# VHH binders against Uncharacterized protein AF_1724, part 5

Target 1, 305 residues: Uncharacterized protein AF_1724, of Archaeoglobus fulgidus (o28550)
Amino acid sequence: MEEKFRNCILGLAVGDALGMPVEGLSIENIRQLYGEVRDFLPSPYGDLNAGEWTDDTEQMVVLAESILETVYFDPENFAERLKRWFLETNSRRIGPSSTKAISNLMRGVHWTRAGVFSDTCGAAMRVAPIGLVYHFSLNLVERYAEISARVTHTGTAAIGGAVAVAVAIACNVLDFSDEEMLEEVLRRVEAYDNLLAEKIRYANEISDRDVEYAVEKLGNSISSLDVVPMAFYSYFAGKDFEESLIKAVNAGGDADSIAAICGAIKGAKGFAIPERWLEGLKDREFLEELATKLYELHMRIVKLT
Below, E stands for the ipSAE of ESMFold2; O stands for the ipSAE of OpenDDE; V2 stands for 0.75 times the mean of E and O plus 0.25 times the DockQ between their complexes.

## First folded at step 1 (VHH)

Design n07 (framework vhh_h_nbbcii10_fgla)
Fold by ESMFold2-Fast, scan of step 1:
Structure n07 (fold): chain B 305 residues (1-305), chain A 126 residues (1-126)
Amino acid sequence: as target 1 above (305 residues)
Amino acid sequence: QVQLVESGGGLVQPGGSLRLSCAASGRTFSYDSRYALGWFRQAPGQGLEAVAAISWSGGSTYYADSVKGRFTISRDNSKNTLYLQMNSLRAEDTAVYYCAAKYGYSFYTPKEYDYWGQGTLVTVSS
C-alpha cells in the first residue's frame, strides 16, 4: 500500500515534469520541435530546467501539507496555505482561475466565496492526496474532493473533475479493476457534470485508438472537460506506466496537467515508474518523504499499527 | 536529506548583539529548492517557541512579537547559510536556539519543520 502512495505522488510529479516543456503546443508542434517526447526536457522559454515540475505538483504539495496538519481535510487551512504558496512562489505556470481565486483569498474573501466560475483543471490536478489518505471511504473522498475544488472553482466540470481523479486514485489503491473503478467514477461524477461523465466513458471506449484521434474527439484545452477525459484515455490506452505517460505528454495542449493526472492514477494502481524518469526528477527524495507521511497519516486514521 | 549546523551562540550582556549562523548541506538554499527556514528557541523549563522564519526566496519573513524590531532573519543561498542577527538582547532571550528547515510554503510553527540542527546556547547575563 505504501508503494501505491509513493508511485501516485511520484507519478503525478513525473507526469507534470514530462509534460511541462510541451504545455500549450499542438501535436504537430511537438513533432516539429521534439519528435516524440519520452524523457525530461527543459522549458523552451528558459523558465524551468529538465525534470522540474510546475503548479500542478506544487498545489498537490500544498494540499498534502494541509491534510498532514489537520488530519481530516479542512478547507480553511487549505485556503490559508494556498495564499502562502502564491505569495512565496509567484508561482510559475499557474492557471488563470486559480490566480483569480487565490487573489480573492488574499483580499480577505472567505474560501466559501473566493472560488471563480470556471471549469479549468486546477482542482483536479492537485487532488491526489485526498484519494490516497481517505480511500477507506469513497463517500469521504468524494466530499473532500468537491470541497477542495470549491476553494478555487465553482464550475461543475472543475468540481466533477476533482471528484473523478480522487475517486479513481482511491479505487486503484483498493485494487478495484479498471471496470469497477470506471463505474464508481462515472456514478459519482454524473451528479456534478453529465457531459464530463460522458466524456470519461468515451475516453475508455476509444482507448484502442491513437492519441491524435483521442485529442480530436476529447480535446486538450485547459478545461477539465478536456484534461480529465484525456488523462483517463491515456491511463486506459497504455499497458504500463511508461506507455500511458508518453501518450499523455504527446497529446500537447494542457499536457503537464493531462500527464500529471494520468501519472497519479496509474501510479496509484501500483505500476512501476521507469527509473530513468525518477533519476532526473526534481526533489525526488522530498516527494518520497511526502508520500510516506501521507501513508503514515492514513494508517493512523484507520488505527493500523 | 538536509543537514543543519548552528554556530555563533555564547554569553552576551543585556543590550548586546549576537549573530547566529546555520550552515546547510544539499540544495536547501538554492533558488530552485523550496525550503523554508526558521529559528526556534527553548528557554529553560519552557516549550519550543518560533522566533523567526524566512521563505525559500527570502521574499517573506515571520517574526514573533517578542523579537519584532530587534531580530533580523536573512539567508545567503550562494553560501547555503541562514542568519539571525539579534540586537538589544534581553535576559528573557536566554535559550537554546535551533535552526530548522521544511519543504513547502507554510513556515510559522515548529510542528511543520522536518529537519533540525543540534542547537546553540545563547545566554544573556551580566
Scores: ipSAE 0.000, ipTM 0.357, lowest interface PAE 11.4, mean pLDDT 87

Design n08 (framework vhh_h_nbbcii10_fgla)
Fold by ESMFold2-Fast, scan of step 1:
Structure n08 (fold): chain B 305 residues (1-305), chain A 125 residues (1-125)
Amino acid sequence: as target 1 above (305 residues)
Amino acid sequence: QVQLVESGGGLVQPGGSLRLSCAASGRTFSYDSRYALGWFRQAPGQGLEAVAAISWSGGSTYYADSVKGRFTISRDNSKNTLYLQMNSLRAEDTAVYYCAADYKLYYGTSEYDYWGQGTLVTVSS
């Protein structure tokens, strides 16, 4: 169980760092510049080094630290921590919708009204700690994923995307089969966004097809309607952690978020992460410590309930 | 390297309409088009004011209270072009209009990464 927590957190960060250099690029642009991305690369824009992660991992850390403080998810605490993170970071990789929502929080708008009507994937990319800590109750995972998303996003696909990712992680920690995990995800996501549920189902159906085919059918924009299905496609299409992440990264578009989400879900399943990626990852020890603290929190909650 | 070039400005009478265009180009933009794009204006004797902004996907838009219901922002990512449709123009809309691109911020003044040279819109009889 502890290993699954570690691999989920590390898998998210590895996916983020692997996808970072090709974020925003088309498949054709990736092939022209790099051929196939299989290892960490520096940003072509000169802002980040090989193995460095972005706002996907940073916001996941913010959520993790919030729940470590409050024990049970508290949206007011999370909103305060997002404001502090926004003031203290100089990362240019934060999405426009997330920036607008946090700007609203900074201006005194309550978290229930600060969220932007947007379907971007900012909520889904950070939700992993909720799936890990509260996996003892899929209903609680769903509810907490929903309200964590609503702090910044009011779009149904953004909320549904966070639910899909958190539930998939929880099911994988519980040793559900892929079929059982998919059934739980689809059942719960349908209540939020039918199109997202259908695209996740379709992602599994085309998992034997190439990445180019998947991008043509599912899309690779920053929308949760594209990112979350592409992450599930990559998860199902790969036989192991490495193959899933390579497919996710080489999809282009919002590649860092697709790969971060895929890595989190695949890591939660207990798949081994290649040592070369762990050795190159920025702040590996910090992330391992964070995963251990989340696992310890989970065990304290289960013991007390 | 992002270059923004505005066009479509000119003289128009009150109640009329204009459509501004902003063509985005450059190596950085061609590799990563995930920029929020916005329109700003500076009226004679006034500071810079945000007019409208649109997310990369086009799924989210924001408008200044002074232009809501009259102006519409849109983008065509296949042409790397941002538009501002301005209807029911008033003398108070007279300003130099700037196109801006920001990787980090949705809209604002000091934090936008790239700016065009501006295009003058004059509303007078």
Scores: ipSAE 0.000, ipTM 0.121, lowest interface PAE 19.5, mean pLDDT 86

Design n09 (framework vhh_h_nbbcii10_fgla)
Fold by ESMFold2-Fast, scan of step 1:
Structure n09 (fold): chain B 305 residues (1-305), chain A 127 residues (1-127)
Amino acid sequence: as target 1 above (305 residues)
Amino acid sequence: QVQLVESGGGLVQPGGSLRLSCAASGYTYSSKYSYSLGWFRQAPGQGLEAVAAIYTGGGSTYYADSVKGRFTISRDNSKNTLYLQMNSLRAEDTAVYYCAARFGYDTWYPLKEYDYWGQGTLVTVSS
């Protein structure tokens, strides 16, 4: 179980760092510039070195640290930690809705009203710790994923996307089959956003098709309606961790978020992460320690319930 | 060095139309580096307002509520130029208009750094 926590956290960071250099690129641009991305590369924009992760992993760490402090998810604590992170981060890759919502928090707007009506994927990309720590109750995972999303996003696809990712992680930690996990995800997501649920179902149906086909059908924009289905496509299309992440990264567009989410879900399933990616990953030991602390918190909660 | 140069500003009567152009040098819209491209404006005595943006990778667009249905953002990669077609202009559209480029995501959030900005072009809507 601890291994699944470690691989989920590391898998998210690996996916983020692998997708980082091709964020914003089309499939054609990736092919022309890199051929196929299979390893860490430096940012073409000069902001990050090979193996360095973005705001996807940074916001996941913020959520994890909030949970470690409060034991049960507390949106007020998370909002305060997001404000501190926003002031301290050097990231140039923070999504538009997260930026606007955190600006509202900085201006004194309460977290219940700070979120913006947007479907960007900022909520889904950071939600992994909730799926890990609270996997003993899928209802609690769903509720906490929803509330954590509402701190920054009020769009139904953004909220549904966070629910989809957190529930998938929880189901994978519990050793659900892919079919069982997908059914649980779809049933819960449909209550938030029917189109997102349909696109996730379709992502599985086309998982035998190539990445170019998947991007044509599902999209690769910054919307949760594109990112979350593409992450699920990549998860189902790959036979192992490496294949899933290579497909996610080479989709382009919001590639760092697609790959981060895919990596978190695939890591939670217990798939091994290639050692070469772990050795190249920025702050590997910090992330491993974070995963251990989340696992220890989970064990303390479960032994009291 | 990336440079953005706006043109097309001027005096126009209410209800009129104007097209702004933003010519890029030092990079191309078909380059191997994707950009989000946008138009911002600053009216006299007001702060900077995002007007419209286009993400070059996926083609998604954003419009401020104040201009939705009246303004259209587009790009011509062969001419390395971003456009803002402004129709049904109103007195409140009077502002200095800026072209901006950012790597990765949309350029419409002023709370984080921008990569490149033009010098601005004045649009005055008056009789």
Scores: ipSAE 0.000, ipTM 0.182, lowest interface PAE 14.6, mean pLDDT 86

Design n10 (framework vhh_h_nbbcii10_fgla)
Fold by ESMFold2-Fast, scan of step 1:
Structure n10 (fold): chain B 305 residues (1-305), chain A 124 residues (1-124)
Amino acid sequence: as target 1 above (305 residues)
Amino acid sequence: QVQLVESGGGLVQPGGSLRLSCAASGYTYSSKYSYSLGWFRQAPGQGLEAVAAIYTGGGSTYYADSVKGRFTISRDNSKNTLYLQMNSLRAEDTAVYYCAAHRYPYGLGKYDYWGQGTLVTVSS
């Protein structure tokens, strides 16, 4: 189980770093410039080196640090840590919705009112630690995923997206089959956003089709309605960790978020991450230590039962 | 290996000023990720006290109440150097000053990298 925690956290960061250089590019542009992206590349904008991760991984770390401090998820603590992260980060890739919501927190707006109406994927991309630590209760995973999303987002697809990702991770840690995991995800997501649930179901149905077909049908914009279904498509379409992430990255669009989410879900299943990606990953040791601390927290909580 | 080396300590008169420097090797302040860097001190017969801290990314700072308004922490990322400007020094500032760095970004873990210390004596 500890390895699933490690591979989930590392898989998220690997997906983020792999997708980072092609964020915003179409499939055709990726093919023209790179052929197929299979390894870390530097940012075309000069802001990031090969193997460096973005706000996807940074916000996941913020959430992880919050729950390591509070033991049970506390939105007040998470909001305070998001404000700290916002002041300290060098990232210029922070989404507009996250920026607006955190700006509200910085101005003293309580977390219950700071969130903005938006369906961007900022909530889904960071939620992995909740799925890992609280997997002993799918109801708790769902509730904490929802509340963590509401700190920055009030859009139903953003909230539903965070629920989808956290529940999928929890089910994979618990060794649910893909069918069982999908059933739990769809049942819970339907309560938040029916269109998102339909698109996740459809992502599984077209998992035998190529990435171009998937992008045409599901989209690859920054919306949780596109990103989360594309991440699930990539998860189901790949036979192993490497194949899933290559498909996610080469989808283009919000590729770093699609690949980060896919990597987290696939890693939680226990799939091995290619050593070449781990060797190139920025701050690998830090992420491994983070995963170990989350696992230790999980074990302390379960011990109290 | 990470090595932190302090310099700039010495004997100074009450009301005087000193600037401490901490040079890092094997650890770069130009990293994309935000790390906490700090100054601690230990007076003879006393415990270790946090003095000031700064984050490499956003530059957010912390100061102990005992030094607020008198000390200023700063960094030069291009030189891998952390500074502590100490003004209006008092006898109670007499201590060995240590430079410390977090092993991981965003404050996860503790200050695991430490310098050897530099002595500051405030006396006439």
Scores: ipSAE 0.000, ipTM 0.373, lowest interface PAE 10.3, mean pLDDT 89

Design n11 (from n09 with A101V R102E F103P G104Y D106G T107L Y109D P110Y L111S K112S Y114F; framework vhh_h_nbbcii10_fgla)
Fold by ESMFold2-Fast, scan of step 1:
Structure n11 (fold): chain B 305 residues (1-305), chain A 127 residues (1-127)
Amino acid sequence: as target 1 above (305 residues)
Amino acid sequence: QVQLVESGGGLVQPGGSLRLSCAASGYTYSSKYSYSLGWFRQAPGQGLEAVAAIYTGGGSTYYADSVKGRFTISRDNSKNTLYLQMNSLRAEDTAVYYCAVEPYYGLWDYSSEFDYWGQGTLVTVSS
């Protein structure tokens, strides 16, 4: 179980760092420049080195640290930590919905009203700690994923996306089969956004098709309606962690978020992460310690004796 | 259909100058979107490197340390063209140069289109 926590957190960060240098590129551009991305590359903008992660991982850390402090998810604590992170971060890659929502929080708007009507994937990309810590109750995972999303997003696909990712992670920690996990995800997501649920189901149906076909059918924009289905496609299409992440990254578009989410879900199932990616990963030890603390918190919550 | 076409490359002696142009078709450089317009290069046996960029939202520019003071990026929105003026060229500037239009992460207000990288233009600095 502890290994699943570690691989989920590390898998998210690995996916983020792998996708970071090709974010915004089309499949054709990636093929022209690199053929196929299989390893860490530096940012073409000079802002990040090979193996360094973005605000996807930073916001996940913010959520994890909030939970470690409050034990049970507290949206007020999370909102305060997001404001502090926003002021302290050197990231040049923060999304528009997160920026507007955090600006609202900074102006004194309560977290229940600070979120913006948007379907971007900022909520889904950071939600992994909720799926890990509260996997003893899928209903609690769903509720906390929804509330954590609402701090910044009010769009149904953004909220549904966070629910999809957190529930998939929880099911994978619980050793559900892929079929069982998908059924649970779809049943819960349908309550928030039917189109997102349909696209996730379709992602599984086309998992035997190549990445180019998947992008044509599902899209690769910053919307949760594209990112979350593409992450699930990549998860189902790969036989192991490496294959899934390579497919996610080489989809282009919002590649860092697609790969971060895919890596989190695949890691939570216990798939081994290639050592070469772990050796190159920024702040690996810090992320491993974070995963251990989340596991220890989970054990304190569920332990009867 | 969006296409970026680079031109202006060629053979030049060390210390010489070249001006690269990037002409966009089917795409208009507009202040409506916050994005970067830039030049990247790939030298023989090396990875892709950002050379210079101009950010439409604030008008700020970026230059790689290796080219600061020698290269100047500019744009002419009326001609839908991005330029890179390259002065005091060195052998290590030999590379294929690519034009790119990339939105900032999460600042995309695009409805249906990702930006395209051009085909590239070869710059050879040799005596």
Scores: ipSAE 0.000, ipTM 0.252, lowest interface PAE 14.6, mean pLDDT 85

Design o01 (framework vhh_7ocj_1; at its last look DockQ between E and O 0.02; V2 from the best seeds 0.00; counts 0 for: pae E 11.0 > 2, placed apart)
Fold by ESMFold2-Fast, scan of step 1:
Structure o01 (fold): chain B 305 residues (1-305), chain A 120 residues (1-120)
Amino acid sequence: as target 1 above (305 residues)
Amino acid sequence: QVQLVESGGGLVQAGGSLRLSCAASGSIFSINAMGWYRQAPGKQRELVAAITSGGSTRYGDFVKGRFTISRGNAKNTVYLQMNSLSVEDTAVYYCAAKYTDYWGRTYDYWGQGTQVTVSS
């Protein structure tokens, strides 16, 4: 089980770093500039080196460290840590919804009112630690995923996206089949956002089609309605970790978030990450220690319950 | 919240040995390192020994070769084995746990302290 925690956290960071250089690009632009992205590349904007991750992984670290402190998820603690992160980070890639919500928190708005009405993917991209630590209860995973999303987002697809990702991770740690995992995800997501649930179902149905077809049907914008279905498409379309991540990255658009989410879900199932991607990954040792601490917290909670 | 409880202090004769124990309770999973500091009356608190979650150790110059820090089977416990004690080792010994977040901000948890007195 510890390996699943490690591969989930590392898979998220690998996906983020692989997708980083092509964030905002169309499929055609990626093909013209790079051919097919298969390995870490530096940012075309000069802000990040090859193998470096973005605010997707940073916000996941914030959530993980919050949980390690509080044991059970506490939105007040998470909100305080997001404010500190916002002041300390060098990231130039923070989305406008996250910026607005965290600015509200910094002005003293309580976390229950700070979130903005937006369906961007900031909540889903960071939620992995909740799915890992609390997988002993899918109801708790859902509840905590929802609350963690509401700290910054009030859009139903943003909240539903975080639920989808956290539940998929929890089911994969529990060794559910892909069919069982999908059924559980769809049942829970439908209560938040029916369109998101339909698009996730459709992502599985078209998983035998190429990436260009998937992007035409599902979209690749920064919306959770596009990002989360594309991550599920990539998960189902790949036979192994490498194939899933290559498909996710080469979708373009919000490629770092699509690949980060896909990597987290696929890592949680226990798929091996290519060593070349681990060797190039920024702060690999830190992320491995973080995953070990989350696993140890999980084991402690299960013994107390 | 993390709480640290020290034990094992007391009075000992010069040349003797003591073993200090520190147990962490509460939310221990944020902890990156645990260690021991000491403070004699009228002096600054100084590092005695520290051990990271990965097992790396660090010692103050005055105790190298005489003191050994280790972790228990439960990762929430650290021990300080103190050998060849001298009167200059007399101090209040504090257990500390440190959490450093990814961005370098530190959070320190402290025990109440345990007195070590070396006589003769």
Scores: ipSAE 0.448, ipTM 0.764, lowest interface PAE 2.3, mean pLDDT 92
Fold by OpenDDE, look of step 2:
Structure o01 (fold): chain B 305 residues (1-305), chain A 120 residues (1-120)
Amino acid sequence: as target 1 above (305 residues)
Amino acid sequence: QVQLVESGGGLVQAGGSLRLSCAASGSIFSINAMGWYRQAPGKQRELVAAITSGGSTRYGDFVKGRFTISRGNAKNTVYLQMNSLSVEDTAVYYCAAKYTDYWGRTYDYWGQGTQVTVSS
């Protein structure tokens, strides 16, 4: 179980870092520039080095640290930490919805009203700690995922996407089969967004198809309607961690988020991360320690209940 | 996932009537058609009646005007009015729905079935 926590957190960061260089590019552009991306690359804009990760991992860390402080999820604490992070970070890749929501918070708007009506994937990409720490109750995972999403995003697909990813991670930690995991994810996501649920289902159905077909049908924009299903496609389409992430990254578009989510879900399943990626990953030791702390917190909660 | 719930089955005397009801629930993008099938012991499942979302109906050859399928006021509900029932109509009656997803794929969903018994 502890290893799954580790692999989930590291997998998220690895996916983020792998996808970072090709964010915003089409499949065609990626092929022209790189052929196939299989390893870390520097940002074409010069803002990040190879192996460095973006606001996806940063916001995941913010959520993890919030949970470590409060034991049970506290949206007010999370909101305060987001504000702090926003003020201190050098990241230039923060999504427009998150930026607007956090700006509302900074103006004194309560977290229940600060979220913007948007379906972008900011909530889904960061939600992994919730799936990990609270997997002892899928209902709690769903509830916390929803609440954590609403701090910044209030679109049904944004919320549903956070729920989908958190529940998938929890199910994987619980050693659900892929079929069982998918059933649980779909059942819960349907309560929020039917289209998202259908796209996730379809992502599994077309897992034998190539990435071009998947992007054609599912999309690869910054919307949760695209990012989350593509992450699930990549999860199902790959036989191991490496293959899944390579598919996710080379899909282009919001590649860092697609790959981050895929990496989190795949890691939670227990797939090993290639050593070459771990060696090149920024702040690997920090992330490993973070995963350990989250695991210890989980164990503490279970013993007290 | 689409769930179909049937009701209205039971025991009836020959010449009598029954009204079956079916309601579809769950994640539904579009239901193109709903219908009823039946299966008697030792026989194959056969179409009783079907109705499209547009209101077009079709019936099995054995119906001969005795049964009428209709849509309910509630979304994704259908009724089967069965009149002039005979012993040969004894079977498990199943509700069916054709569901079309966002990409145009069609799925068939079935209810658990309801027993209809016609006594002589």
Scores: ipSAE 0.014, ipTM 0.352, lowest interface PAE 8.4, mean pLDDT 92
Fold by ESMFold2, look of step 2:
Structure o01 (fold): chain B 305 residues (1-305), chain A 120 residues (1-120)
Amino acid sequence: as target 1 above (305 residues)
Amino acid sequence: QVQLVESGGGLVQAGGSLRLSCAASGSIFSINAMGWYRQAPGKQRELVAAITSGGSTRYGDFVKGRFTISRGNAKNTVYLQMNSLSVEDTAVYYCAAKYTDYWGRTYDYWGQGTQVTVSS
């Protein structure tokens, strides 16, 4: 089980770092510049080195550190940590709804009102620690994922996206089959956003089609309605971690979020991450320690219940 | 600039209905949310209704089920069906759209407004 925690956290960071250089590029642009992205590359804009990750991984760390401190999810603690992170981070790639929501928090708006009416994927991309730590109760995973999303997002697809990712991770830690995991995800997501649930189902149905087809049908924008289904498509379409991540990254658009989410879900299933990617990953040891801490927290909680 | 064009405003008797339309034009990569705000003379601009790209809706408290926001077949068009209008609904109604690029920069776009006047 600890290996699944490790591979979920590392997989998220690997996906983020793999997708970082091609964020905002079309599939055509990626082919012209790189052919097919298969390894870490430096940002074409000079802001990040190969193997460096973005706000996806940073916000996941913020959420993880929050629950490591409070044991159970506390949205006020998370909001405070987001404010601190926002002031201290050097990232120029902070998601738009997170930026606005955190700015509201800085102005003194309470976390129950600071979230913005948006369906961007910022809540889904960071939610992995909730799926890992609380996997003993899918209802708790869902509730905490929803609340964590509401700190920054009030759109139903954004909230449903966070629920989808957290529940998928929890199911994979519990060794659900892909069929069982999908059923559990769809049942819960439908209550938040029907279109998102339909697109996640469709992502599975088209998993035998190539990435170009999937992007045409599902989209690759920063919307949870695009990113989350594309991450599920990539998860279902690849036979192992490497294949899924290459498909996710080469989708383009919000590639770092698509690949981060795919990497988290695939890693939670226990798929091995190629060593070459782990060797090149920024702060690998820190992320491994974080995963261990989350596993130990889970074990501590289970002993208390 | 990207432009939002409202239509459908005008004069209507109390108890009547109007349907407002808004279409976005210009260069927009994607619209995260669109909505309607209103401003009566001497009042602060307030939310009437908003809809996200996923179809989630939100309404101002004063709407009380009388208005319905919907998105047209094209994602860059939004409608506001206004029923059971009262004199208190008299205002300039502004279409608004929120766009966010891949780098996280946000852009808010506002229409010129369309006058809704409820008489009786």
Scores: ipSAE 0.000, ipTM 0.420, lowest interface PAE 11.0, mean pLDDT 89
ESMFold2 (binder alone), look of step 2: mean pLDDT 83; pTM 0.836

